# VH-VL binders against q9nrl2r1430to1533, part 148

Target 1, 104 residues: q9nrl2r1430to1533
Amino acid sequence: GGVHELSAFEQLVVELVRHDDSWPFLKLVSKIQVPDYYDIIKKPIALNIIREKVNKCEYKLASEFIDDIELMFSNCFEYNPRNTSEAKAGTRLQAFFHIQAQKL
Key: E = the ipSAE of ESMFold2; O = the ipSAE of OpenDDE; V2 = 0.75 times the mean of E and O plus 0.25 times the DockQ between their complexes.

## First folded at step 10 (VH-VL)

Design k175 (framework fv_ficlatuzumab; at its last look DockQ between E and O 0.96; V2 from the best seeds 0.84)
Fold by OpenDDE, look of step 11:
Structure k175 (fold): chain C 104 residues (1-104), chain A 123 residues (1-123), chain B 107 residues (1-107)
Amino acid sequence: as target 1 above (104 residues)
Amino acid sequence: QVQLVQPGAEVKKPGTSVKLSCKASGYTFTSYWMHWVRQAPGQGLEWIGEINPRGGTTQYNQKFQGRATLTVDKSTSTAYMELSSLRSEDTAVYYCARGTEWYSKPGLYFDYWGQGTLLTVSS
Amino acid sequence: DIVMTQSPDSLAMSLGERVTLNCKASQSVKSYVSWYQQKPGQSPKLLIYGASNRATGVPDRFSGSGSATDFTLTISSVQAEDVADYHCQQYYSYPYTFGQGTKLEIK
């Protein structure tokens, strides 16, 4: 835990951001581009926000970190139909995350 | 200036495979989605698939799933589309088209197109 | 798959007239529609993306509108150089699909 765990979170976020399928998740969805998004998604989150939380040491438990990542994916799947590029990207990225998260 | 250069034509027999090339220049090859679209003579456009040259992620039109393979060679900034089990219905002009940046929603637009390769499949 | 149906299939207009091309989606694609112009013997050219955003370099006479299932490409004053096939495309879901195209000619 501690510093090592924090570093692990940082590294995982870096890997998520670098992933080809990170584009739906890099930052919060634009209300201009998606006017109804925030009518549906009540707990918006993105990798940049999660990264900030990591940097601020807001995650005391790995489960908290994982919960935010899962929320990010949950939001994606809640809003986007299965055959959208967002959902497809989310599916692949989540699978990648689950593999990497096992190393935490 | 952005350029996508494709060979002019290919002639193939039914049942064979073809690998079409698309040489990109004038931009950072790995920073943009690459799409493939074909157009049969006198017909509309048909999307085949997309690839992210950065990491190689692909999505295919299910119609071509298992028959079309998209790849890239980063060292030469060249995208490839291989189509196997060719049939006469595959006769068309095949375009490569640059999409959005890799960190953007793919499919939003295809802003630069190659001149297309005419693939003729006939006995 | 989402089917994009364009109408009319073809039309002939006089120079300077207002041209309206329609594209209907079989289901809602929100505003995820692009339009392309394809002149004879040439590759398609991007005109509109996101239903109403004009691509760089596209003349002001071209405009796009619509949402959900009904979309329109308008040429406020058609010019001789506008003779082309026009294609609408949805990118809401895979596979991306195009309309069958509308052929625009000048009388």
Scores: ipSAE 0.853, ipTM 0.939, lowest interface PAE 0.6, mean pLDDT 96
Fold by ESMFold2, look of step 11:
Structure k175 (fold): chain C 104 residues (1-104), chain A 123 residues (1-123), chain B 107 residues (1-107)
Amino acid sequence: as target 1 above (104 residues)
Amino acid sequence: QVQLVQPGAEVKKPGTSVKLSCKASGYTFTSYWMHWVRQAPGQGLEWIGEINPRGGTTQYNQKFQGRATLTVDKSTSTAYMELSSLRSEDTAVYYCARGTEWYSKPGLYFDYWGQGTLLTVSS
Amino acid sequence: DIVMTQSPDSLAMSLGERVTLNCKASQSVKSYVSWYQQKPGQSPKLLIYGASNRATGVPDRFSGSGSATDFTLTISSVQAEDVADYHCQQYYSYPYTFGQGTKLEIK
């Protein structure tokens, strides 16, 4: 609930950003570099946006925070085929996230 | 100023292992992906794998899974590739190559290459 | 694995001539192709990434184009120093794969 959960969300986001496999998720995908991305992905999200939402106390429930993190991964897997570097990074970072999230 | 220094040659017998080194200088070692690529005599280039020196995350060409191991030593800015169960088909020049910065797609480009180590596997 | 097929295998050109080297992917790699130059006895050198972006220090006579499956490297006016093998490479999906190369010679 309150301050304890917000501190836990912040700590988890810091751990995700620090991880080697955060590189596809740090910022929103560039439309000019990947022009078809936003034709396919309708609810884009990235770690910098999630971090800002934590800083602004926009998550009222842990489930809302977890939903944004899982949306980030599902977008990655929807857009990127299994054998891409992005999908492999997403798989490893998601596994790390699940381990860390059990501590919430 | 960026340099990747590799030993010139290694000679090994089939069934043994080799650990090839690649010493980096002139840049922040942990900020860039490192790749390994080989070239058999008269053949094209073959990607072996990549490592992120930050935390040691690797990805391998499945052809080498279980035989190749990529590691780094951050304190000496050195990347290593170990190849086990050597065969005559492993005779090739082995390159290390610097990839992009860690926050970019790792295979985007290889902008600096070592001069390569010639590995000869023969009895 | 995505197969990158280069054509021709070798090519002999006159100085100053325009050269076009081809690379075809067995499936779409979008624009995730790079090109490397490898002079005899040397390591590869990056020329082009992202299908069309010239790497730092690469002369303007080198250009790349293409998308999806069909890619070209163009040398607008070939010089003696351009004698080399040229490799295309896709980095769209694992494993990253190179074409077999095109050997460029001067007549």
Scores: ipSAE 0.734, ipTM 0.913, lowest interface PAE 1.2, mean pLDDT 93
Fold by ESMFold2-Fast, scan of step 10:
Structure k175 (fold): chain C 104 residues (1-104), chain A 123 residues (1-123), chain B 107 residues (1-107)
Amino acid sequence: as target 1 above (104 residues)
Amino acid sequence: QVQLVQPGAEVKKPGTSVKLSCKASGYTFTSYWMHWVRQAPGQGLEWIGEINPRGGTTQYNQKFQGRATLTVDKSTSTAYMELSSLRSEDTAVYYCARGTEWYSKPGLYFDYWGQGTLLTVSS
Amino acid sequence: DIVMTQSPDSLAMSLGERVTLNCKASQSVKSYVSWYQQKPGQSPKLLIYGASNRATGVPDRFSGSGSATDFTLTISSVQAEDVADYHCQQYYSYPYTFGQGTKLEIK
């Protein structure tokens, strides 16, 4: 893990944030607006948290970074039925991530 | 001062296509989703699809998949809906409507609506 | 597709009366329901979103409630300007669907 790897993680997170389908993933789901979310999802995560972990050098391996991104998508598909706007956004953004992650 | 301006009416023959416009003003065009909804005479509202003007991502009602195409021109802050293979059943008022901000769940509300374009499909 | 069914189809009320409009989803939509007012010859106007949140500029006599499958729009003291069709809409899943509308008339 070096500064170049951290720059690559930061660039990828920025690309995800800029994507149209980032809206379900920008920040943690609100307990007030979605009361049952945290009863179902035990390891919540979002792009703002992942970005902060990148900036604090908490990822020692690219696989750890990828695992957190995949957890974010897994949570989306666990909570949201396939025909919701959240699930559709997650499907498209995950495909975009897989293409971008080939650089890691 | 948010406005969505649509032409008043269009008349088309069956089997042709139409491209309806919706010119937005009074807000940052790329910051909000845009939706298209139609209403046949005396009937309820029917959602056609949505587009994010920011990146161009679209989602369609499957009933219109392959016939409807949503696009935007950011330089003129104009949204378009093209509907092909027109049938008499497509006769309706077609509305564009501004949705939520790009970072929010689409469809949560449609806060500003155009005045609608009456499309008449007849021979 | 999720079917939204409104009731009644139409009703006539006297000025100042409390009116209740119902909307039922064929399956749970959580709280993802909005209500629109449409006056004759006009575009729809947002009244309520997220089942119970009043849109900016909407008078406080309008309120929404409900969750899952059963939703209600209430006008606490109906006024002459409230003559319109009222539409509920779910945005929980694609395609977004509207009810058939309830027509409100004043006696």
Scores: ipSAE 0.759, ipTM 0.908, lowest interface PAE 0.9, mean pLDDT 93
ESMFold2 (binder alone), look of step 11: mean pLDDT 92; pTM 0.943

Design k176 (framework fv_ficlatuzumab)
Fold by ESMFold2-Fast, scan of step 10:
Structure k176 (fold): chain C 104 residues (1-104), chain A 123 residues (1-123), chain B 107 residues (1-107)
Amino acid sequence: as target 1 above (104 residues)
Amino acid sequence: QVQLVQPGAEVKKPGTSVKLSCKASGYTFTSYWMHWVRQAPGQGLEWIGEINPRGGTTHYNQKFQGRATLTVDKSTSTAYMELSSLRSEDTAVYYCARGTEWYSKPGLYFDYWGQGTLLTVSS
Amino acid sequence: DIVMTQSPDSLAMSLGERVTLNCKASQSVKSYVSWYQQKPGQSPKLLIYGASNRATGVPDRFSGSGSATDFTLTISSVQAEDVADYHCQQYYSYPYTFGQGTKLEIK
C-alpha cells in the first residue's frame, strides 16, 4: 500500500476515539444493556458510524460533520443525568472536540 | 497473575500529606482504570476516586476534591494517591483496586484489590 | 449522593441454609450494582456486578438479582467459608457509594 494522508475529519475522529472519555461513544448503545435507550433517543449515532461516513465521503460540509458529533453529545446529555460517568465523559470529550474543531 | 502491591502501613502527623503507592503487575497497566477506596476501622467502604492510566483522566468523590490527587507512573506500572491536610478522621485502610478496561464504564467492577495500606494519623 | 442501605446489619445462619441479603438505593440505579465479599483482615473480593452477573471464579451458590432501587444477594446453601462482611455498591452515578455492609456468621 501507498502513503495516505488522512482527511481533517478522519484525524479528528481518531483523536476522539483515542481520548479517555470516548468509551460511551465508541459504538451504538446496546438494547440488551440499556433497554429504554431507543425509546428516548430517536436519532442514535456513535463514533464508529461517524467514522464510516467520513471514510465514504458522505460529509460535504464541515458543518454536517460537526452536526453529527454534536448530535452524539446531545443524545448523551438527554439520556444520562449530570452525575453519571457517561455525562461527565461527554462533557470532557465535548470540550476537547470544540478545541480540536477550530482546525475545521 | 494480576497483583496490586501496597505498603502495609504509614504513620503521619495531622496537617501533613501522604503519598501512597500501588504497584501493578501481571496485566497491561494502561488498559484498565484504577480506583482508590478507603475503609475506616469498623466502618464501610468509601470511594475516593478513579484514574485512567491510559490518558491520565481523573474523577474524584467531591468529599476528597482538592485534597486527594491521583497520579500514575506508566514506566513502573505504579499508581499513587496523595492525600493532603491529614486529620485523625483520615485514619483508615486505603485500597487501590483495578477497574474495567478503558473502553467500558469505569465503575462496572473492581476485580482485583491491593492488600491495603493502613494509614494512621495521630499527633 | 445516592445512599445504599443494606439489611440486615448482621445475621447468623446454619450450614446449608439459604441466605438473602438486601440492598436498597435511595434513587434508581438501574442495574448498576455490584456486591463484594470481605473476610476479616482481607481485601474485598468481587462477587456480582451489573446486579446479576457472577464474577469469574465465584461459586454458583452466589446469585444477584434486582433493579432500580431493590437488590438482593442470595447464597443458596451457606458454607463455613462464607463468613464475611458483604457490601453492595452503586456505580450508576458519581460518587460511587457503598452500603454499610451485612455481617454473615455461622451458628
Scores: ipSAE 0.728, ipTM 0.902, lowest interface PAE 1.1, mean pLDDT 92

Design k177 (framework fv_ficlatuzumab)
Fold by ESMFold2-Fast, scan of step 10:
Formats: C-alpha cells, sequence, structure tokens
Structure k177 (fold): chain C 104 residues (1-104), chain A 123 residues (1-123), chain B 107 residues (1-107)
C-alpha cells in the first residue's frame, strides 16, 4: 500500500464502472431476480464492494485488489454459460482490466 | 417524446450492400442500447444485433456476423445498420428499437421501435 | 440456438372472452422472456418483459406468467383493438430469438 497505489485503484475502478460491459458487475446479484445464484457462488463480490474497500484503505497490496477483481470475473464465468450477455461482457471487461492493470 | 425515425423503403440488387439509418430523438442517445430486428413479409421477427452507443460495443446474431455492421454517430444521435452481399432472402422490414439503459441486461425489453424500412432485394 | 415455439398459430375469440397464448423455450431461459403485440401494418409494441412485468401504458387485462421453459400471455377480457400478432422473445442467451407468432382474431 501507498498513496500512488490507492489513486491507481480508484482510477481503475472508475474506468471499469464507466465501461460498456460493467453492467453485470456494478452491484451484487439480486437473490430475488436470480434465486439460485447464492447456491452456486460462495464468495460474491461486485464493483461497488471493491470500490468501498478501496475507499476504506482495506487493500494493503496491489495483489489483493487484483485478486478481488479476478474473483468477480471468476464468479461470472462460473455462473453464466458462455453464450449469455453476462459472460460476453465479463470476457471483454476482463481483457480491458488486464490492459489497465499493467499500470499498477 | 421518444422517436426513432427510419426511411420508408430501399430497393437494391442482389450482391450489393445497403446502409439503413435510424435517427433517435427525445432521450439521451448514449444512455440506452440500440437493437436491429427484421421481419420478412408474413413471417416472424429475427434479431440481427445490438450496439451500445455509449462505447460502441456490439453483439451480433451469428447468422449475420460478417455481413451486418452496426455503428452510431453520437453527434447526430443516429444508428446505422449496414448489410452486405444482399440476396432476395434479405427482403424484409428492418426495424431499429431502443433497448434497456446501459447499466441493465441488454435485450430485457425493446420499448420504442422505429416505423421500419422496407428493403426489397430483387434483380 | 434457443427455439421459441408459440401455440396456437392462430385463434379467433369472441369479445370479452379470456384468451391464453403459450410460448415454449427449447431450453431453460429462466424468466428472460418478453411479449410484443404487432397490429397490422405497425411496428411491434412491448407488452410484457421479464416474463411477468407489464410495460408502461399497457392495459391491466394483459398479464404474463411462467419461468424456465413454459410461458403464457393472458388477456382477461379480449377487446376489438387486441386483434394483432403476438410474439414472445427470449433474451437469456445469444442470439435472442422470437417465436413464430400467434395471430389473434375476433369472431
Amino acid sequence: as target 1 above (104 residues)
Amino acid sequence: QVQLVQPGAEVKKPGTSVKLSCKASGYTFTSYWMHWVRQAPGQGLEWIGEINPRGGTTSYNQKFQGRATLTVDKSTSTAYMELSSLRSEDTAVYYCARGTEWYSKPGLYFDYWGQGTLLTVSS
Amino acid sequence: DIVMTQSPDSLAMSLGERVTLNCKASQSVKSYVSWYQQKPGQSPKLLIYGASNRATGVPDRFSGSGSATDFTLTISSVQAEDVADYHCQQYYSYPYTFGQGTKLEIK
């Protein structure tokens, strides 16, 4: 952790939120809308939770931040079949993340 | 009031291409997905593809992948669908339709539709 | 591709009768189904999305139900202006697919 890393995490989360493919990741999946989600996904996470952790300085290392982002994508691909709009959005957003994460 | 304005008709020869327009007004153009759907005379609806005007991201029905190209011009709030290598089976009414807000699952609803452009492909 | 099959292909009803239109998906689409009304010479109009949510401005005589593979559109008391083709659509997976349509006529 440091000031530079904290600023970089904030900037990257904002860029992910603004991306076209952020919609499946903006907030936690609704149990009302998707009743079986929490039967399959045991470590749920979303961009709003990651952003809150960044704001509270809960990431001590860049690797911890990266692990949470990768968990978010892993959950998406575990739950959603490859032909869904969720899986397609996840694939494109993950590729964008990998390019941006080179700055961390 | 939300409007999607399309030209009435186009006549093209087989093997040519066509670029159909859809001019949006009455809402923030970049806040909603745009979809293209066709309907052959007397037949059902067939989804061609979607575009997010916000960032330009597209998804296509694989049946049209490589023949259809969706684009937008943000400055004029206009969506375009180009279809190449036209054949008589492409004769249909082509609709543009407004989808969901950018933060929602695309395809959830198409709430406003253009009046459609009748494309006739004949020799 | 997910195939959406509607039944019946066409039906004729008397004014005020309850009508039910069916839509079956070839595999589970959860609740990701919408219904559209298309009157002769007009563009489709959204009636129902997410299997059961009525679109803004749609009369309360229209309702949708179902999940997984079996979906129903119900008109509780059919009116003359309801003469139209009705289309169901899934948006669970790409490509989005429509049923062949059900034509509703008045006797």
Scores: ipSAE 0.737, ipTM 0.904, lowest interface PAE 0.9, mean pLDDT 92

Design k178 (framework fv_ficlatuzumab)
Fold by ESMFold2-Fast, scan of step 10:
Structure k178 (fold): chain C 104 residues (1-104), chain A 123 residues (1-123), chain B 107 residues (1-107)
Amino acid sequence: as target 1 above (104 residues)
Amino acid sequence: QVQLVQPGAEVKKPGTSVKLSCKASGYTFTSYWMHWVRQAPGQGLEWIGHINPRGGTTNYNQKFQGRATLTVDKSTSTAYMELSSLRSEDTAVYYCARGTEWYSKPGLYFDYWGQGTLLTVSS
Amino acid sequence: DIVMTQSPDSLAMSLGERVTLNCKASQSVKSYVSWYQQKPGQSPKLLIYGASNRATGVPDRFSGSGSATDFTLTISSVQAEDVADYHCQQYYSYPYTFGQGTKLEIK
């Protein structure tokens, strides 16, 4: 809650979007390009959706914001085998997120 | 006009290191991944690694991990590949190649290639 | 590492013939395969990406198909300028790997 927390969430989302490893997370996975994704992943989410929720003041607690970011990473590791470029990007971006989230 | 300019040839002795350059022009250097690929005489193509010039993030073929180092100089739009502990088996043409835009899956395509630098490693 | 195996190693075709080049992955790479043309003394040139998408400026006689482990590059009517080595590549997992190449010659 409050102006400071909303500013912090916006800043963190911007930092995640600007990170080199953000590419798997920028938008929802295309059903046309990856037909089996939505058969496996039941709670899809991406940075553009999280940013919209921040802008609409839908996160009342930092824990709610963190939970959505962690869901995004959990989906990545559930769908993508360890040696894929998606999984490698997710591993590094998640580590970056954990460091930045200490500011929340 | 997109161009990647590489030196023509380099000769080195075993045990030394080499730093090969790739000067990009005709596009926004920081918007695309840069890949390095080699081809030994009469052999197929072998991917060494790639770098995102935007943030400097690298991924390497494990075969080259610890020997290859990829870097960029954004002010000169130049990518570099340094290869250490050279052996005769490193004799090959070394290509730089432009990858996809930073927001896309890396490796989707290598759309422009440098002309290649022939590295000869001999005693 | 994912091994990409191309077949045949070489072939010679007459002008205007349909040619089919094959590429097999040792495990599923979904549709994450690209094809490159390499003429003697030249750098590789992108032909196809994502198994079936033709790159900008590539003639429509070139087409790609396949998924999972089996991929095909087809040239519907071979021209003299098509003499080259053709390489397939997977970009599904690290390290990215290329096939050994198929050499195309004209009779």
Scores: ipSAE 0.752, ipTM 0.910, lowest interface PAE 0.9, mean pLDDT 93

Design k179 (framework fv_ficlatuzumab; at its last look DockQ between E and O 0.96; V2 from the best seeds 0.84)
Fold by OpenDDE, look of step 11:
Structure k179 (fold): chain C 104 residues (1-104), chain A 123 residues (1-123), chain B 107 residues (1-107)
Amino acid sequence: as target 1 above (104 residues)
Amino acid sequence: QVQLVQPGAEVKKPGTSVKLSCKASGYTFTSYWMHWVRQAPGQGLEWIGEINPRGGTTNYNQKFQGRATLTVDKSTSTAYMELSSLRSEDTAVYYCARGTEWYSKPGLYFDYWGQGTLLTVSS
Amino acid sequence: DIVMTQSPDSLAMSLGERVTLNCKASQSVKSYVSWYQQKPGQSPKLLIYAASNRATGVPDRFSGSGSATDFTLTISSVQAEDVADYHCQQYYSYPYTFGQGTKLEIK
């Protein structure tokens, strides 16, 4: 835990951001582009927000960090049908995350 | 200036494979999705697939049932589409087209197109 | 797959007339529609994206509208150089699909 765990979170976020399938998750969904998004998604979150939380040491437990990441994916799958590019990207990125999260 | 250069034509026999090339220039090759779209003579456009040259992620039109394979050569900024088990119905002009930045929703638009390669599949 | 149906299949208009091309999606595609112009012997050219955004360099006479299932490409005053096939495309879900195209000619 501690500094080591924080570093692990940072590194994982970096890896997620660098992933080809990160594009739906890099920042919050634009209300202009997706007017109804926030009518459906009540707990919006994105990698930039999670990164900030990591940087601010807001995650005291790995489970909290994981919960936010999972929320991010959950939001994607809640809003986007399975065959959308967002959902496809989310599926692959989540799988990647689950593999990397095993190292936490 | 953005350019996508494709060979003019290919002639193939049914059952064979073809690998079409698309040489990109004038922009950062790895920063944009690359799409492939074909157009049979006198017909509409048909999307084949897309590839993110950055990491190689691909999405395909399932119609091709794995016959299409998209790849890239970063060192030469060249995208490739290989189509196997060719049929006469595969006769078409095949376009490569630049999509959005890799950090953007793919499919939003295809803003630059190659001139297309005419693939003729005949006995 | 989402089917995009364009109408009419073809039309001939007089110079200066208002042209309306329609594209109907078999299911809602939100506003995830693009339009392309393809002149004879040329590659498609992007006109409109996200249903109503005009691409760079596209003349003001071109405009796009619509949402969900019904989309329209309008040419306020058709010009001789507008002779082309016009294609609508959805990118809401895989696979991306195009309409069958509308052929625009000048009388």
Scores: ipSAE 0.853, ipTM 0.938, lowest interface PAE 0.5, mean pLDDT 96
Fold by ESMFold2, look of step 11:
Structure k179 (fold): chain C 104 residues (1-104), chain A 123 residues (1-123), chain B 107 residues (1-107)
Amino acid sequence: as target 1 above (104 residues)
Amino acid sequence: QVQLVQPGAEVKKPGTSVKLSCKASGYTFTSYWMHWVRQAPGQGLEWIGEINPRGGTTNYNQKFQGRATLTVDKSTSTAYMELSSLRSEDTAVYYCARGTEWYSKPGLYFDYWGQGTLLTVSS
Amino acid sequence: DIVMTQSPDSLAMSLGERVTLNCKASQSVKSYVSWYQQKPGQSPKLLIYAASNRATGVPDRFSGSGSATDFTLTISSVQAEDVADYHCQQYYSYPYTFGQGTKLEIK
């Protein structure tokens, strides 16, 4: 969409990437390192992919952008039990996302 | 040359606190997780917690939650572990250990260890 | 907490023998296991991570294998300098936990 939405999406992605807890979400999960991930997660997504979609203006609605971000967290919680480092990072980053999204 | 330097020994009385230091050199301090692990005399290793020096995010072994506090000083590349309400069972060697890069799972490996600080807690 | 149980507790080997050290997790830890060597009076040294990857500078005689709950460290031809305690560790879930160790000696 519009220039304001593009600026908001870009700002939000930058803030997510800077956060300590972005580490599980920066790039797609490696099939070599996590062989069964793609057997379980059918709609993989990561911050670098979302950032690319923002750069290419692929989001027509803010809800589409938010859905991709929430899908990213949903994938994390689906694959990782609550007591794993990935799930704890996801919980904190998702909370941060909600706070930052309200500001924009 | 990666190096983690710790004081050799500390002696404390029960009920007091201690703040142990770990000075890092030879690498970019904020790029790697830092862990703390202890080993009571003649016993196995026990993970205490980890800190991301980038923004200070911590995760603790629940056994130490509320007693252990991990911090860093980025300007001196120094990690700290404070342990409060000391008991005789806290007598152990306390190691700092460098973890993985911040963009990786933090416990994947501890590739460099300090020499450890022997903490003795006795009356 | 995930309990890591090592066997045997101690073991004495002749030089050049093949040794196998075992580590069993109380539940699946996938491949998230590392192995450490600790010589007397020294801090631990990383040998293996992600169940089977040798760390930098670790001799080829050390290898790791296993997944889920059963893990093995193998020394293909034991040397005098391999006298140490060996610890497995899981990093799948919090808290990270170590096995109690296996002490390796030379006969």
Scores: ipSAE 0.743, ipTM 0.916, lowest interface PAE 1.2, mean pLDDT 93
Fold by ESMFold2-Fast, scan of step 10:
Structure k179 (fold): chain C 104 residues (1-104), chain A 123 residues (1-123), chain B 107 residues (1-107)
Amino acid sequence: as target 1 above (104 residues)
Amino acid sequence: QVQLVQPGAEVKKPGTSVKLSCKASGYTFTSYWMHWVRQAPGQGLEWIGEINPRGGTTNYNQKFQGRATLTVDKSTSTAYMELSSLRSEDTAVYYCARGTEWYSKPGLYFDYWGQGTLLTVSS
Amino acid sequence: DIVMTQSPDSLAMSLGERVTLNCKASQSVKSYVSWYQQKPGQSPKLLIYAASNRATGVPDRFSGSGSATDFTLTISSVQAEDVADYHCQQYYSYPYTFGQGTKLEIK
């Protein structure tokens, strides 16, 4: 038994994870692979963290969930120049999210 | 073992189209990106584009945008590259190459390559 | 587009010598550079990815280094089977681009 909002958040996170363009967002960026990431991005987040928050009932409002997803995309566009594979994936996944979020 | 099998050669006239195949085996076809790269005789490698067989997402080198079309057939584990409006400058060996897993940065490596198809465009 | 420039165009070495091949990017590509070996009549083979990571099955005499714009592939003791064209590639931004290649020959 979860609440209706939590099942909706879980469904949306699952759809984001299944999307081809989820790869930059599945897990936190590796400090070993991208050493300067955490010098630039001060509030890192990823889909695995957001999903854990959903599962632990940490989102009380849809706006809190949406804010975390938008932070994830904002971090992507702040760090990655427009013509990188990360930025292109983020652009497409964010558009997909905006369509799906209308159900919330 | 991982294999990417391509036809040996194709001969086409200028202005026509060609559809090159790349049959994959020995791995889960939908788990890895597929790339297409060409090499003109005596020249370097040129990246054409990439496709994710999982969801069909494509990214193209802008030089080939509108002329190259990448597709896959999941049921036969086959990737295709169609190139239209052929010119003599399109004469090259065309390779398919397996990229990274769908959850990794595309382009990080091309670990297995087909043997290449020699496309000759002449009149 | 990011232009990758390799140097030298060709070199001839004696067996056992240390070989250094250079690759320069026209703008920073961070560490997103791979190296491929291509023997005559064959497909390219992955040697190094992410500037310095050796691919599975690649002999330890091959090593990669560099970041930003300047990259090197080193063969610590060249062997006869190393005769090939060597290609560097950036995958930092689209389109992915390759250098023109360096031909390695044995004297």
Scores: ipSAE 0.763, ipTM 0.907, lowest interface PAE 0.8, mean pLDDT 93
ESMFold2 (binder alone), look of step 11: mean pLDDT 93; pTM 0.946

Design k180 (framework fv_ficlatuzumab)
Fold by ESMFold2-Fast, scan of step 10:
Structure k180 (fold): chain C 104 residues (1-104), chain A 123 residues (1-123), chain B 107 residues (1-107)
Amino acid sequence: as target 1 above (104 residues)
Amino acid sequence: QVQLVQPGAEVKKPGTSVKLSCKASGYTFTSYWMHWVRQAPGQGLEWIGEINPRGGTTNYNQKFQGRATLTVDKSTSTAYMELSSLRSEDTAVYYCARGTEWYSKPGLYFDYWGQGTLLTVSS
Amino acid sequence: DIVMTQSPDSLAMSLGERVTLNCKASQSVKSYVSWYQQKPGQSPKLLIYGASNRATGVPDRFSGSGSATDFTLTISSVQAEDVADYHCQQYFSYPYTFGQGTKLEIK
């Protein structure tokens, strides 16, 4: 078989998923586990959704991809108080993303 | 079967450092968070910190920040807690405990605990 | 820090009685509370996580309930082997904090 190269967006998503601090962002927040989440967060998003959008070529501009990643972090900081494990993970993963996004 | 094996006891003088070990077996070491918790004689439990063996990420109780250092050796499936500038108030049983899988909220549960190491700081 | 306060400090019960142990958080921790049993001379053992989920291998006489600031651990019919200290813990925010414990004895 052939060697397949990942797109820049796919590579960044894979790097985010592999990061220790990805756990709050891997998939959508469960309504069963966190019942008030969707009362507060009006545009939910997660890495699995972003990855699917990348694979379906739904991002026409790098800015659209970056906007979705930033929305994900913004949702995290809006819902979770500063001292939570979610907020701490989000802060570190966002910093990691900003470093990686320089390659875009 | 999951096991976390710790040394039975350590005796240290005030002002010194100690490095306590916790050898894990019976599961994939890098898939679960590892926590450290202490208990002074006759007292309650006190959380020291957590480490993700997968990437080495740590979170500490602010009370121990700068004094406690959590590390892992993936090749031996061993977690370590080093505590510096020891005081008599550090006399306690120190437990390691397995946390959740790396993809879950850390702290959700500590499902397996080591037997504890009694650290005595005196004289 | 979030302070977890348990009540009562100690209880002496007769075999077969229903026991309720309380745990109060100084601020809302949602449902992020676990309960641990610690028998004399042993390490803690997980009983309940997420306020109400029973851990694997824990007898069904143990149940947890509550949310926000008020949590309870119930033992529907206390047995001799239940003699232990019981600890609640929040993991909503750092640092994770434990209550002071409730000692359960059989009279």
Scores: ipSAE 0.762, ipTM 0.900, lowest interface PAE 0.8, mean pLDDT 92

